# Ledger of designs, part 24: VH-VL binders against o94451r108to261

Target 1, 154 residues: o94451r108to261
Amino acid sequence: YSRPFAPVVHSRIRFRKSPFYDILEQFNAPFVVPACVGTRNTISFSFHVTPPALSKLLNDPKQYRVYLFSTPSETIGFGNCLMEFPTPQMELRINNQVAHANYRRLKGKPGTTNPADITDLVSKYAGPPGNNVVIYYMNSTKSYSVVVCFVKVY
Below, E stands for the ipSAE of ESMFold2; O stands for the ipSAE of OpenDDE; V2 stands for 0.75 times the mean of E and O plus 0.25 times the DockQ between their complexes.

## First folded at step 10 (VH-VL; framework fv_trastuzumab)

Design j3 (at its last look DockQ between E and O 0.50; V2 from the best seeds 0.00; counts 0 for: pae E 3.7 > 2)
Fold by OpenDDE, look of step 10:
Structure j3 (fold): chain C 154 residues (1-154), chain A 117 residues (1-117), chain B 107 residues (1-107)
Amino acid sequence: as target 1 above (154 residues)
Amino acid sequence: EVQLVESGGGLVQPGGSLRLSCAASGFTFSDYYIHWVRQAPGKGLEWVAYITPYTGYTRYADSVKGRFTISADTSKNTAYLQMNSLRAEDTAVYYCARWRYRAFDIWGQGTLVTVSS
Amino acid sequence: DIQMTQSPSSLSASVGDRVTITCRASQSISSYVAWYQQKPGKAPKLLIYKASSLQSGVPSRFSGSRSGTDFTLTISSLQPEDFATYYCQQYDNLPYTFGQGTKVEIK
């Protein structure tokens, strides 16, 4: 892990409200997943679970989750961003473990994609190894912004 | 014995700088969040900042953001608080405290920082 | 930020008395509230965490409870060593915030 020497400025992505969860905190600044056509690309970033979030995840696991969100980068400025992943064939790994999620949207229905629940793969520990995200993807025509969020589920 | 020991406090002029240290012993340093909490003379407690020593993530109170820097050296089991552009209102006893899953269960004895002309 | 309004600011009591200190959160929060005891010239000592869980080594005369946004520390029978200042703290959200403190003095 690289140690930051300066505070990281977080830019919050405003996602459309869901009746199933509330976003309580965004753990990382939006990480850009660039467009990639014809070749496979790999991106990687790390995120931090705050102490309050960690307390809740450990003490009230049924009420709180950690989701990975994705949206087209071009939509961030408009707010009410919709969930959309770079490609339905992508592979998501959290701390070297494959996350199982459905990255497809319903045909003809934008915003029907659910965030990826990565709660069980997130390290709920202050020490090693931390939390690392790796996304393997190809044939994405758009740039996407990815964030990890702490949510309360209903 | 599990303990935290602060040092580095003293008298500084407004606009000056000071570096505090928090030496940890008796526990696995990297497994905890290390926090700084300060207490102005005769006043209550104010959270200042925290760091995860292993990963290096930090957070700051708005009152010190941009002026204070929290850091850690896991090889020395020591956390630091670099305080720049000090103000009179920064006068306080500065405590370091550890956090893991619960609340602040271990505190240092504190070190006094006095900012005065 | 979440404010923790602590009351009273001070109280006088006698040994054997039941003492109650309250903190009210400025907004709805979960049970992630701690209570600390601080004696003059000493660092705070953790008494209660998660609103009602007694820290290891803390006498059973100390207890914590929650009712909505109100958090209460109770000393069932005040002992001579209990005269000190007490603080509540929320760690439900950043930044962490403390109550103003309650000084428990000898009557």
Scores: ipSAE 0.871, ipTM 0.946, lowest interface PAE 0.5, mean pLDDT 94
Fold by ESMFold2, look of step 10:
Formats: sequence, C-alpha cells, structure tokens
Structure j3 (fold): chain C 154 residues (1-154), chain A 117 residues (1-117), chain B 107 residues (1-107)
Amino acid sequence: as target 1 above (154 residues)
Amino acid sequence: EVQLVESGGGLVQPGGSLRLSCAASGFTFSDYYIHWVRQAPGKGLEWVAYITPYTGYTRYADSVKGRFTISADTSKNTAYLQMNSLRAEDTAVYYCARWRYRAFDIWGQGTLVTVSS
Amino acid sequence: DIQMTQSPSSLSASVGDRVTITCRASQSISSYVAWYQQKPGKAPKLLIYKASSLQSGVPSRFSGSRSGTDFTLTISSLQPEDFATYYCQQYDNLPYTFGQGTKVEIK
C-alpha cells in the first residue's frame, strides 16, 4: 500500500490536560520507540534539566516534578494525545536506576495511564553523569513517542 | 576559596572576534551551570548564555544567537565565550557566574570588551 | 520574555533610614526573583533569592517580599556600606531578565 504523504516529525507533543498537573516544559524532542513483535528491543536517549527547572525541583519538590510521557506516534499532530506506554512489561531506567511506575492501560478507560514520575532519579546537578533514559521492552505492536517533561503538580 | 576569573577582554573593531575565558577554582566546576551576563557601560545587566560543562548543553539570548558560542573544558575548569561578528552594542563588561538552584551566588570580577572603530 | 520594571531609578537616603525598592514582573511568575547589590567597579553580590530568602552572610537588615507580580527589597536601617545600586532578577524562565537598577545615594 502507498501513502500520499510522508509522516511529519513534530518537535513537541500536546497531551490532554489534567486537573492534577500542568506541563511547563518538554526537555527532549519526541524519541521514537519502534514497534517490535516477537522480539526484545532497547532504546536510549538523554535529556537535560534547564537552570530554572532545576531551581524549582530543588526548592519546591512538593510542587515540581519530572514526568515521562508516552503516546502512540500515529496520534501526534491529530489532536490532544493520551498517555499510553508501549507495553505493560517494559522496564524504564533513569540514570541506571529502575523507575517504578504503572505502565498498564486500564481496560475500557482510555487516558487512564499516568505518566511516570521520575523526579527522584533525575540528576540534581548540572554536571555528570547527566540524564540518561533506557527503555527495555518487547511485543509493542505500535511505535511510540516518548518525552520527559517538567510539571507543576496540584 | 571559591572563585571565578574572567580574562580575554579588550578593544576590537566591529565585525571582529574575541574569546573570553572563565577560570573556576575552589569548587566542583562540573556540578554547576556556568552563565555569562554582561553589563554595558552605565547600564543594567543582560543574560547572555549558559552551558552545562560536562554534557555540553547550551542556550543563548536572542541578541547573541548565531554569533556567540559558549564552551567548556572540564579538564581545565574553564568556560569560554567565543564572540564573532562583534557589534558596537556588544560593548560591555562580561561576567561569568555559577548557578545550581539559587540565583547567581558567585560572580567573576568581569572583563571589559569594547567594540569601536 | 518576562520584563522586570524596577522603581525608583534612584533615591537619596540617610544612614538609619528604611529603604524600599520595588520590582514588577510583566506577567505572572512564581517567587523566583533575586536581588543583587552592586558597588562601582565590582560584580553584583547576591542578597535575596526566591523572593524572601536571605543569602548566607547577608545582614538581616535586608529582606524581600512578594505581593502578586510586585517584589520588594527592604533595608530596615540603612548603613554606610549599603550605598550602592540594586538590581532585581527573575529566574522563573529563560532568558533571565533584570530590572534596570536603583541607585541608592547618600542624602
């Protein structure tokens, strides 16, 4: 089959608004997690925390957090995106430490998956080692796009 | 003691280039953002750029974007500001300052850059 | 960009006076505002961060406060060493921006 147009690459992702947090800043260009069926895959990328964000994280840690978001790549640019992780059996590591989050979609309830709160794993320094994201996954039938965002929590 | 020392200022003609240095001592250089802030004679302060010394991430004020490049050499505990295509409006004392989560708590003494024909 | 409008541009005061300097943000920001003191020929020196927190080693006669988009530096009893120029700075977002300065002169 053929397509009339090539896919467009977006520099930002717009997620459906939440009463529980505001997205203030996106730290990385959307990183594609390719589909893979019947096999295992690993992806990695880096992000950096800007000076104003680091100030807020260190001074007001109850209000300011770092969340990792994911959405099917095909939905970007066609409206507000919903939170969805590639598979419920994925492993997320931030700076070599395992993040503990619920990756499952609740059956019959689109948009009920929460982003992963990775704040406690993010470097609180400007220097080494920086911030590295690694995702181990398998059996993802879709491609996903992943961003790390700075958020204010209510 | 905790210290930042700028050097490399001087007189240049419009369109010229100059490289400033910011040498750090008395603290772990790679733990801090390093910023450049400038002050035109008799005027206020203007933020110029920052670098994350180890990872090399940078941002620039719009007034200098494309003309100035900030860099760092962590083995020498030194940040640099390469200034190209200099204009009269770039005339200022250039300060380097460190940042982690409070405001700018340590500043260098500044180095004067004069752009005049 | 967030503009910081500082007032007054200058003031004259005597030793012992209470001095108040105001800085207004052009839009709603959090309490991420700093105050600096600068003497002629010297770099700025941090006094106050996060609107009201006193930097280590700064005398307690300096204080900061916020009301909406207005940020205030107060010197409760002016001392001879306090005659200087004062700047506010927002660090809520890049680019960081500074007020135009307030020169505090001896009356």
Scores: ipSAE 0.380, ipTM 0.786, lowest interface PAE 3.7, mean pLDDT 88
ESMFold2 (binder alone), look of step 10: mean pLDDT 93; pTM 0.943

Design j4 (at its last look DockQ between E and O 0.51; V2 from the best seeds 0.00; counts 0 for: pae E 4.6 > 2)
Fold by OpenDDE, look of step 10:
Structure j4 (fold): chain C 154 residues (1-154), chain A 117 residues (1-117), chain B 107 residues (1-107)
Amino acid sequence: as target 1 above (154 residues)
Amino acid sequence: EVQLVESGGGLVQPGGSLRLSCAASGFTFSDYYIHWVRQAPGKGLEWVAYITPWSGYTRYADSVKGRFTISADTSKNTAYLQMNSLRAEDTAVYYCARWRYRAFDIWGQGTLVTVSS
Amino acid sequence: DIQMTQSPSSLSASVGDRVTITCRASQSISSYVAWYQQKPGKAPKLLIYKASSLQSGVPSRFSGSRSGTDFTLTISSLQPEDFATYYCQQYDNLPYTFGQGTKVEIK
């Protein structure tokens, strides 16, 4: 199999710093999760684990994780983005396995949502098929941007 | 026998183009990252780019971004490096090397690219 | 980018000598450093990976170690076939970067 390759422009989302982890690398360009009211929607995208990240995930699993981040698309231009998922009732699947995470924020407290830890669902095998993300959601009034990041945890 | 074999090197003028090939044998091509590393005459080693043959993801050194394109054909167990807008500083022996979980454990013999007027 | 400052650039030694080559990373990195041997007209050959792991088939006289940002390749007893150029490489982060090289010549 041969496919044409084009340069991929990665726009980095700048999230607010956390005392619990450092974002080391963003694996994919922001994937837009469009607003959807009254109906169910499904989005899907793939991401790539870099060789350095793969080495670290395999050799130092306690220090490094793979998180899925989300933020309102309208906030990206301002930097210091807050973590927020499209809806607390969403379902996240990594490589066809359901990710278990709390997608809710504390009432009246923006930025209290944690990224989804998807480390255990990410393929740590060099070779096909890679890593696929699927998000099932409904009743999201805003557009969100989703990225998968390689992080060092403290 | 596990091996990588580069080809396609030669003499080109500045601004010209050249396409290198890296033929793999003796191992499962789609299970490895394939990298290009170059070495200017009498100089050290410089990483150029890599590709994941199974998915087509690529990364490039800043020095070649926008000019070089790495690709792969898994049906032929071959990786490629399309080099456009070549400059004198691109003159080097170009190696392909495989990587999986350690370091570059297998290298090709290299192919010489000379960019000169 | 992470710079790997390799030293010395060259050294002269005799068969049986202990040889030490050092690379210093420009910033704090993990142990993801490799060492390669290259002979004239040949491709690099992997010697050490993950700072101190000996590649299969490599003689035990080669060893690697780490101290902070300093990475060291040691040849305990230099053999005639060991006269070559040696390179360190970090693969802790992209882009991959190499040391400038150390040419080990016969005294």
Scores: ipSAE 0.861, ipTM 0.940, lowest interface PAE 0.6, mean pLDDT 94
Fold by ESMFold2, look of step 10:
Structure j4 (fold): chain C 154 residues (1-154), chain A 117 residues (1-117), chain B 107 residues (1-107)
Amino acid sequence: as target 1 above (154 residues)
Amino acid sequence: EVQLVESGGGLVQPGGSLRLSCAASGFTFSDYYIHWVRQAPGKGLEWVAYITPWSGYTRYADSVKGRFTISADTSKNTAYLQMNSLRAEDTAVYYCARWRYRAFDIWGQGTLVTVSS
Amino acid sequence: DIQMTQSPSSLSASVGDRVTITCRASQSISSYVAWYQQKPGKAPKLLIYKASSLQSGVPSRFSGSRSGTDFTLTISSLQPEDFATYYCQQYDNLPYTFGQGTKVEIK
């Protein structure tokens, strides 16, 4: 039973709609990345790709992707959430490989950050290894919630 | 030869339990989702559940949630369906089938479960 | 849940006839639809995946197509061994759902 998938019916994150993709499925219950001031911290969690999502990823990889989203935990449930990473000084690893994403945002404009496209790092098998997410970060003044989603891109 | 072989079906009273087995051979068991699909007599096919054999992730149809448990033993290349609190409407031939990214390409021959007084 | 409505429920045809079976999705879905053949007392056999791709070892007289929410299985020249029940299945999302089946009888 490593990292079992939790029910997410009442704890899904609704993000502001994008003209560039549609969110089709959320793979994990929102995982909390605690605030961390003046120190460094590491968190990890796991997710699995569902059978219909794997079929699409393997057959239509230009159109179907896996994105990692983040938003301040305090905003969940109060309207459409904006994409924001905990800090520009974070490192994201998927299955022990560094993800290349832009964690920066324009000052005063939280909705200007894109989710991280982690598709090429995700296991394309039902079996081992599972998908492990590790975030190394420091100096985040807020708590963030992180989800991995299956998306259709345009 | 790629095969799935079900066993464990039989006659059981309502409220009873059965455990079905799905033995795999001829392919890398851990690379595939293993699903159960059932077919009531004279009726169509209904998806029941799946498992990722090594990681242990599962999902169930609403009609069986809380009563059925799917599991796997990768050392035996076998998936199991534990069926508890059986009802008459669970009467069906139960198939296991493998899935990776193309539809159900390999099915077992099925095992009959009859739930009756 | 996505429902797949299959028609006709049954048909009778002669050897050599062209046979068409249709399956309609209850909502917009992708081309992730499969077709299976099932003979009495046997497990389903995969014929077509992703709406139109022929599974290995399946005779070329079987083909699949899509028009909007309608998915079609065609047997270009019916053979005696094609007596069976045929099912469509969507695998666009869980729960996976099947059409109710089409029984094909050879006259």
Scores: ipSAE 0.276, ipTM 0.751, lowest interface PAE 4.6, mean pLDDT 87
ESMFold2 (binder alone), look of step 10: mean pLDDT 93; pTM 0.945

Design j5 (at its last look DockQ between E and O 0.46; V2 from the best seeds 0.00; counts 0 for: pae E 4.3 > 2)
Fold by ESMFold2, look of step 10:
Structure j5 (fold): chain C 154 residues (1-154), chain A 117 residues (1-117), chain B 107 residues (1-107)
Amino acid sequence: as target 1 above (154 residues)
Amino acid sequence: EVQLVESGGGLVQPGGSLRLSCAASGFTFSRYYIHWVRQAPGKGLEWVAYITPYSGYTRYADSVKGRFTISADTSKNTAYLQMNSLRAEDTAVYYCARWRYSAFDIWGQGTLVTVSS
Amino acid sequence: DIQMTQSPSSLSASVGDRVTITCRASQSISSYVAWYQQKPGKAPKLLIYKASSLQSGVPSRFSGSRSGTDFTLTISSLQPEDFATYYCQQYDNLPYTFGQGTKVEIK
């Protein structure tokens, strides 16, 4: 008989904690990468680096990095999310440059996939323009949500 | 010759609205964050908001979130602060300031906003 | 939010005196602190950035330093034109926050 409120829309993703980095800031609202069975798709979105993050990236580049995270959209809101890319055979571009990332999944070992370190592709030297993310992918059986985060590495 | 000039301040009733302008000259917006910082009479400085003028990304202080909107018109080299639902506590000199990566290096002269019944 | 607690709130000093103003951060931050001078009716003027870097055109009698969470502005030999209010500002994280100010009065 009850009419619940509108479904919750998550503006942030909580990832399982890592001993190797701390997530300090999420630069974008989670962007959906739709399922794409039997065909190919391309998505794009943008983010910007905040003023304090830019200062840290320029002054302490060994400790402060920009990571791209991905998780199945269905898992958001049900505890800490695990890092997982939509497909191992995808191409990630940041500002029209191909990212060097390891998209491999290890069968039976969820949460072993590392986020993509895109720091060297982020526009740090042209001031505060937006940064463009493009993902080319094929045959993803799930919908994924993608965020770009500012991290401190240990 | 690098300048920021604020305008649009004045006396306004509580609950009213006002739009401030920040006109930039001698530089282009693409390399800078533009911020608003305010100072109540006889008081210290409070950060209000910033915008990336070309791409339109914004952030706001909690004290103004939902009431103030920062925007930019790159064809006029001008940023704006739309202030709605004004309160007595919003009475201040409003400065716009330029930020790149390490400091507010250029400030406007400020424009006074007085919210009083 | 990071609070910056500035001390003293005011001081009076003579021309030639060494003046020291301190800001304490409420939590650990790096050297992302700036210092500004503001004279009555004027906008703030940048003196120091990154805790200790002197802005171009600022006299060398101004210096900045950091010890832990304490940040210090020093005027080595106070001049009559240094009458002003001084503010520290952290830019380690948003919202940016300022100290409450230190009013320096010259006898």
Scores: ipSAE 0.248, ipTM 0.724, lowest interface PAE 4.3, mean pLDDT 87
Fold by OpenDDE, look of step 10:
Structure j5 (fold): chain C 154 residues (1-154), chain A 117 residues (1-117), chain B 107 residues (1-107)
Amino acid sequence: as target 1 above (154 residues)
Amino acid sequence: EVQLVESGGGLVQPGGSLRLSCAASGFTFSRYYIHWVRQAPGKGLEWVAYITPYSGYTRYADSVKGRFTISADTSKNTAYLQMNSLRAEDTAVYYCARWRYSAFDIWGQGTLVTVSS
Amino acid sequence: DIQMTQSPSSLSASVGDRVTITCRASQSISSYVAWYQQKPGKAPKLLIYKASSLQSGVPSRFSGSRSGTDFTLTISSLQPEDFATYYCQQYDNLPYTFGQGTKVEIK
């Protein structure tokens, strides 16, 4: 395998500040989860854990995590984006393993959804199998942008 | 024996191009990050770039972005550094080094690149 | 970028001496610092990782420590083969950055 040179310029999504964690690095360009009504949809993308992040995850596992973030695509330009997933009934898989998270927000309270902690499902190697994300969802009326971030937790 | 062996260095004119190779042996190439680090004559060490040979992800130092390209061929256990638009300040011994969890534990012997008119 | 300010740039010492080299990080970087030894015409050799962990095969006279943003490499009793240039490196964030180096010369 030889990957040709393909520079990737990705924008960083600015999420609202949390007292529980600091976002240190965004691993992938925002991946668009398109609206889908009446049918089931599946999206898939890969992300890369940088060497510094991998060192921290292995050496200080209690301080560092890998979270999956989601926000309505229409809000990205405003900054201070709020966490919101396409649907509370979605299924998230990391490297073919189901991630367990609560994708629901409190009624009438936007931004009360927590990012999905996928740390334990992320590969702790530079080599195989890599890191692949799959989202199964339906009945999402809006487009969402999803990113995987390296965070320091408090 | 675990080792990295660089090759391809030489004399080039400013604006020229050169391709370096880093041949790995004695370990599972695809399980490591492979980095290039350079050292100008009589100077310190400067990180240049890294690649994950398995997935092909790369990162570059600002000083070489847009000019250098790191790549890898897992079938040959070899990493490459394509250097274009070379400048005098790119003159250095170029080392490849492996990285897994922390620090560069294995280095090649280095290959000298001289950019001069 | 994180700068690693290494000191001194050079020092003269005798066999048996205690040698101390320091690197100061421009910001807090936990313990993600490595130390390397380089001899003329040779590639760097890893000595210490994670600030204080001794690399396998490295003599116990080498040690590393951290105090805040200050990282120190210590050679408890300098040996003839220890005359070389030493570099610190942070791997807390990209880009990786090195100290300027410290040349340890024979007095």
Scores: ipSAE 0.883, ipTM 0.950, lowest interface PAE 0.5, mean pLDDT 94
ESMFold2 (binder alone), look of step 10: mean pLDDT 92; pTM 0.939

Design j6 (at its last look DockQ between E and O 0.52; V2 from the best seeds 0.00; counts 0 for: pae E 5.2 > 2, grease 20.3 > 18.9)
Fold by ESMFold2, look of step 10:
Structure j6 (fold): chain C 154 residues (1-154), chain A 117 residues (1-117), chain B 107 residues (1-107)
Amino acid sequence: as target 1 above (154 residues)
Amino acid sequence: EVQLVESGGGLVQPGGSLRLSCAASGFTFSDYYIHWVRQAPGKGLEWVAYITPYSGYTRYADSVKGRFTISADTSKNTAYLQMNSLRAEDTAVYYCARWRYRAFDIWGQGTLVTVSS
Amino acid sequence: DIQMTQSPSSLSASVGDRVTITCRASQSIYSYVAWYQQKPGKAPKLLIYKASSLQSGVPSRFSGSRSGTDFTLTISSLQPEDFATYYCQQYDNLPYTFGQGTKVEIK
């Protein structure tokens, strides 16, 4: 029996509240996207949709969505985290399909970046080997933590 | 022809172990969540655990967490519930049931587990 | 955890009677409620999902409805095969939880 999580203090990320959605569930433990100044990197991880979330996604797809969030790893545990992608020079794939999201942020305007709505790329069947997330990126000066969340939108 | 069949129930002493099986037929096993739900004699229904058979994701009720392990073998279309450190309160009929996104539409007939000294 | 409080715990009725069973959720779950019928020695059988949708092969005398956090199963004209125990179940969140059951007995 092992305890590989002993050095990890944060299993969840608390994001600043939004008037446009509520975060209902975090599907994965925060996944670290390391800094990679002057180079390219690829990371991948998986998540699965829980049975209650799948029921809501299939029955009420306008109200229930799956969002991918990112925040600088250094900010976790020091208050509410802001949404920020590693770089605008990234590509996100969900189940080998390119996500169409806005990774751009305005310089000097923190909190203006929206999470990626990946709902239409998420497998809605229990049978797949989960949902695969791949991030191709370069020139990230910070380490980021990424979570996929189930949300209710307004 | 859609069926779930439980097996492996029996009498066991407190602290003992038992493994239940849930054999599926007549549907694509890997497309569904497989759950265990139990019912103590003369009592109501209690959700126990689920698994995604292909990807192996699991969740457990607090009452069994750390003692029970759900698993699946997609080559045999079978889910399993390994029950360790059994207590008298675990005495129940154990049902397996399938889930996709609506409700538990198919249940097995159940297998009785009795934990007594 | 979401609790489902079911009433009555039992009732007696005659063939042909209209029967209603109510289940109250401890918090908002929208329409994520199912109803099951269980006969002695048998597994539960799904009747209603998403509060009001009739499962395939279930007689149309069964219906479901919602008012706020109250969910109702109705049998419009009770038949001899309907004497059983009925359970509601929420599937808004894990753990899934069931009402304590309503035993419908022959009068």
Scores: ipSAE 0.188, ipTM 0.728, lowest interface PAE 5.2, mean pLDDT 87
Fold by OpenDDE, look of step 10:
Structure j6 (fold): chain C 154 residues (1-154), chain A 117 residues (1-117), chain B 107 residues (1-107)
Amino acid sequence: as target 1 above (154 residues)
Amino acid sequence: EVQLVESGGGLVQPGGSLRLSCAASGFTFSDYYIHWVRQAPGKGLEWVAYITPYSGYTRYADSVKGRFTISADTSKNTAYLQMNSLRAEDTAVYYCARWRYRAFDIWGQGTLVTVSS
Amino acid sequence: DIQMTQSPSSLSASVGDRVTITCRASQSIYSYVAWYQQKPGKAPKLLIYKASSLQSGVPSRFSGSRSGTDFTLTISSLQPEDFATYYCQQYDNLPYTFGQGTKVEIK
C-alpha cells in the first residue's frame, strides 16, 4: 500500500440547484461508473471528509448531510447536471453497509431523482476504517460520474 | 502525557530543502488530523497543511502548494513536512498540531526554520 | 479565503480589568471559531472553541461570544498570567485562517 502524497485536483460537477439543499463541498474527483450490459459490474472508490465538514457534521448534525450524487458522464461539460443513477436496481454500500435510497426517477421526468443520503454510514473521524464506496450494478447503457458531496439541508 | 514534538529545523539557503518531523505520543495518532502551522518572527499564525495519518489524505495552503509535502508514518507515530524550493518568506517557527472534533487542542513546541543567503 | 480581521492589534490593561478582543469574519462562518493564547517563545494554547465553548482547564474568566460575523473574546478580570498575545481562528472552511493577533500588555 502506497499513500498518495501528491496533490489531487478535483474536477467539480455542477449540479442543478435544489431548493432542498446546497452543495458546499465535493469530496472526491468524479469517479466513472462505466457502461455495462449483460453482466454485473462492481466499482469502488474512497473519499475524505475534510475537517471543516467533520466539524459541522458532528456539531450541527441536523443542518448538514453527506450525499452521493450521480449524473451521466456526457452531461458534465454542460453544467446544471441532473441526478441520475446507472440503474434503479443498483446496490450502494458505504463502509460495507448497504445504503438505502431510491435510485429510480419518475417516468418521463428527468431530474426527479434525489441524491443518496449516506450521512449515517460515513465515518465521522480521521481514523479507521475511512470511507469506502462500492456500487454493484448491471445493465447500464451509459457511463456515469459519481461524487460524494457535503451539503447543507433546508 | 499527550504531546507533539517537532524537530528538523535549521538554517538553509534559498532554493534549499529541509524535512521537519512531528513525533506524537500519549494518544492514538491515526485518529487525528495532523496539521502544520507556521509563524514568521514577530508575526501571526499561518496554516500550512494537514494530513490524515491513517488514510493519507492531504491539503495544502496555496502559499506552499507544489513545494511542501506533508506525510505520516503511523508505525512511528510521526508526521513529516518536506519543504523544497524554500524561500525567505518561509522563515518561521513551524508547529505541528492535532485536530479531531474541535480546534487545535495540542501543539508542539515548534521548530525554527530560517531561510537566508 | 475567509479573512479574520482582529482588533485591536494591541492594548494596555491592568490586573482586574475587563478585556475584550474582537474578530470579524469576511463572510458568514457559523460558530466555528477558536481562540488561542500565546506567550513569548511558546506554542499557542486553545482557550475557546465553537465561538463560546470553554476548553477544559481554561479559567472561567475567559469567555467567547458571537454576533453575526463578529466574534469576541472576553477576559472578565485580567490576571497577571493573562498578559500574552491572543489569536482568533476560523475553521469553517479551508484554508484555516487566523486573526492578526492582539497583544495584551501591562499598563
Scores: ipSAE 0.781, ipTM 0.904, lowest interface PAE 0.7, mean pLDDT 93
ESMFold2 (binder alone), look of step 10: mean pLDDT 93; pTM 0.947

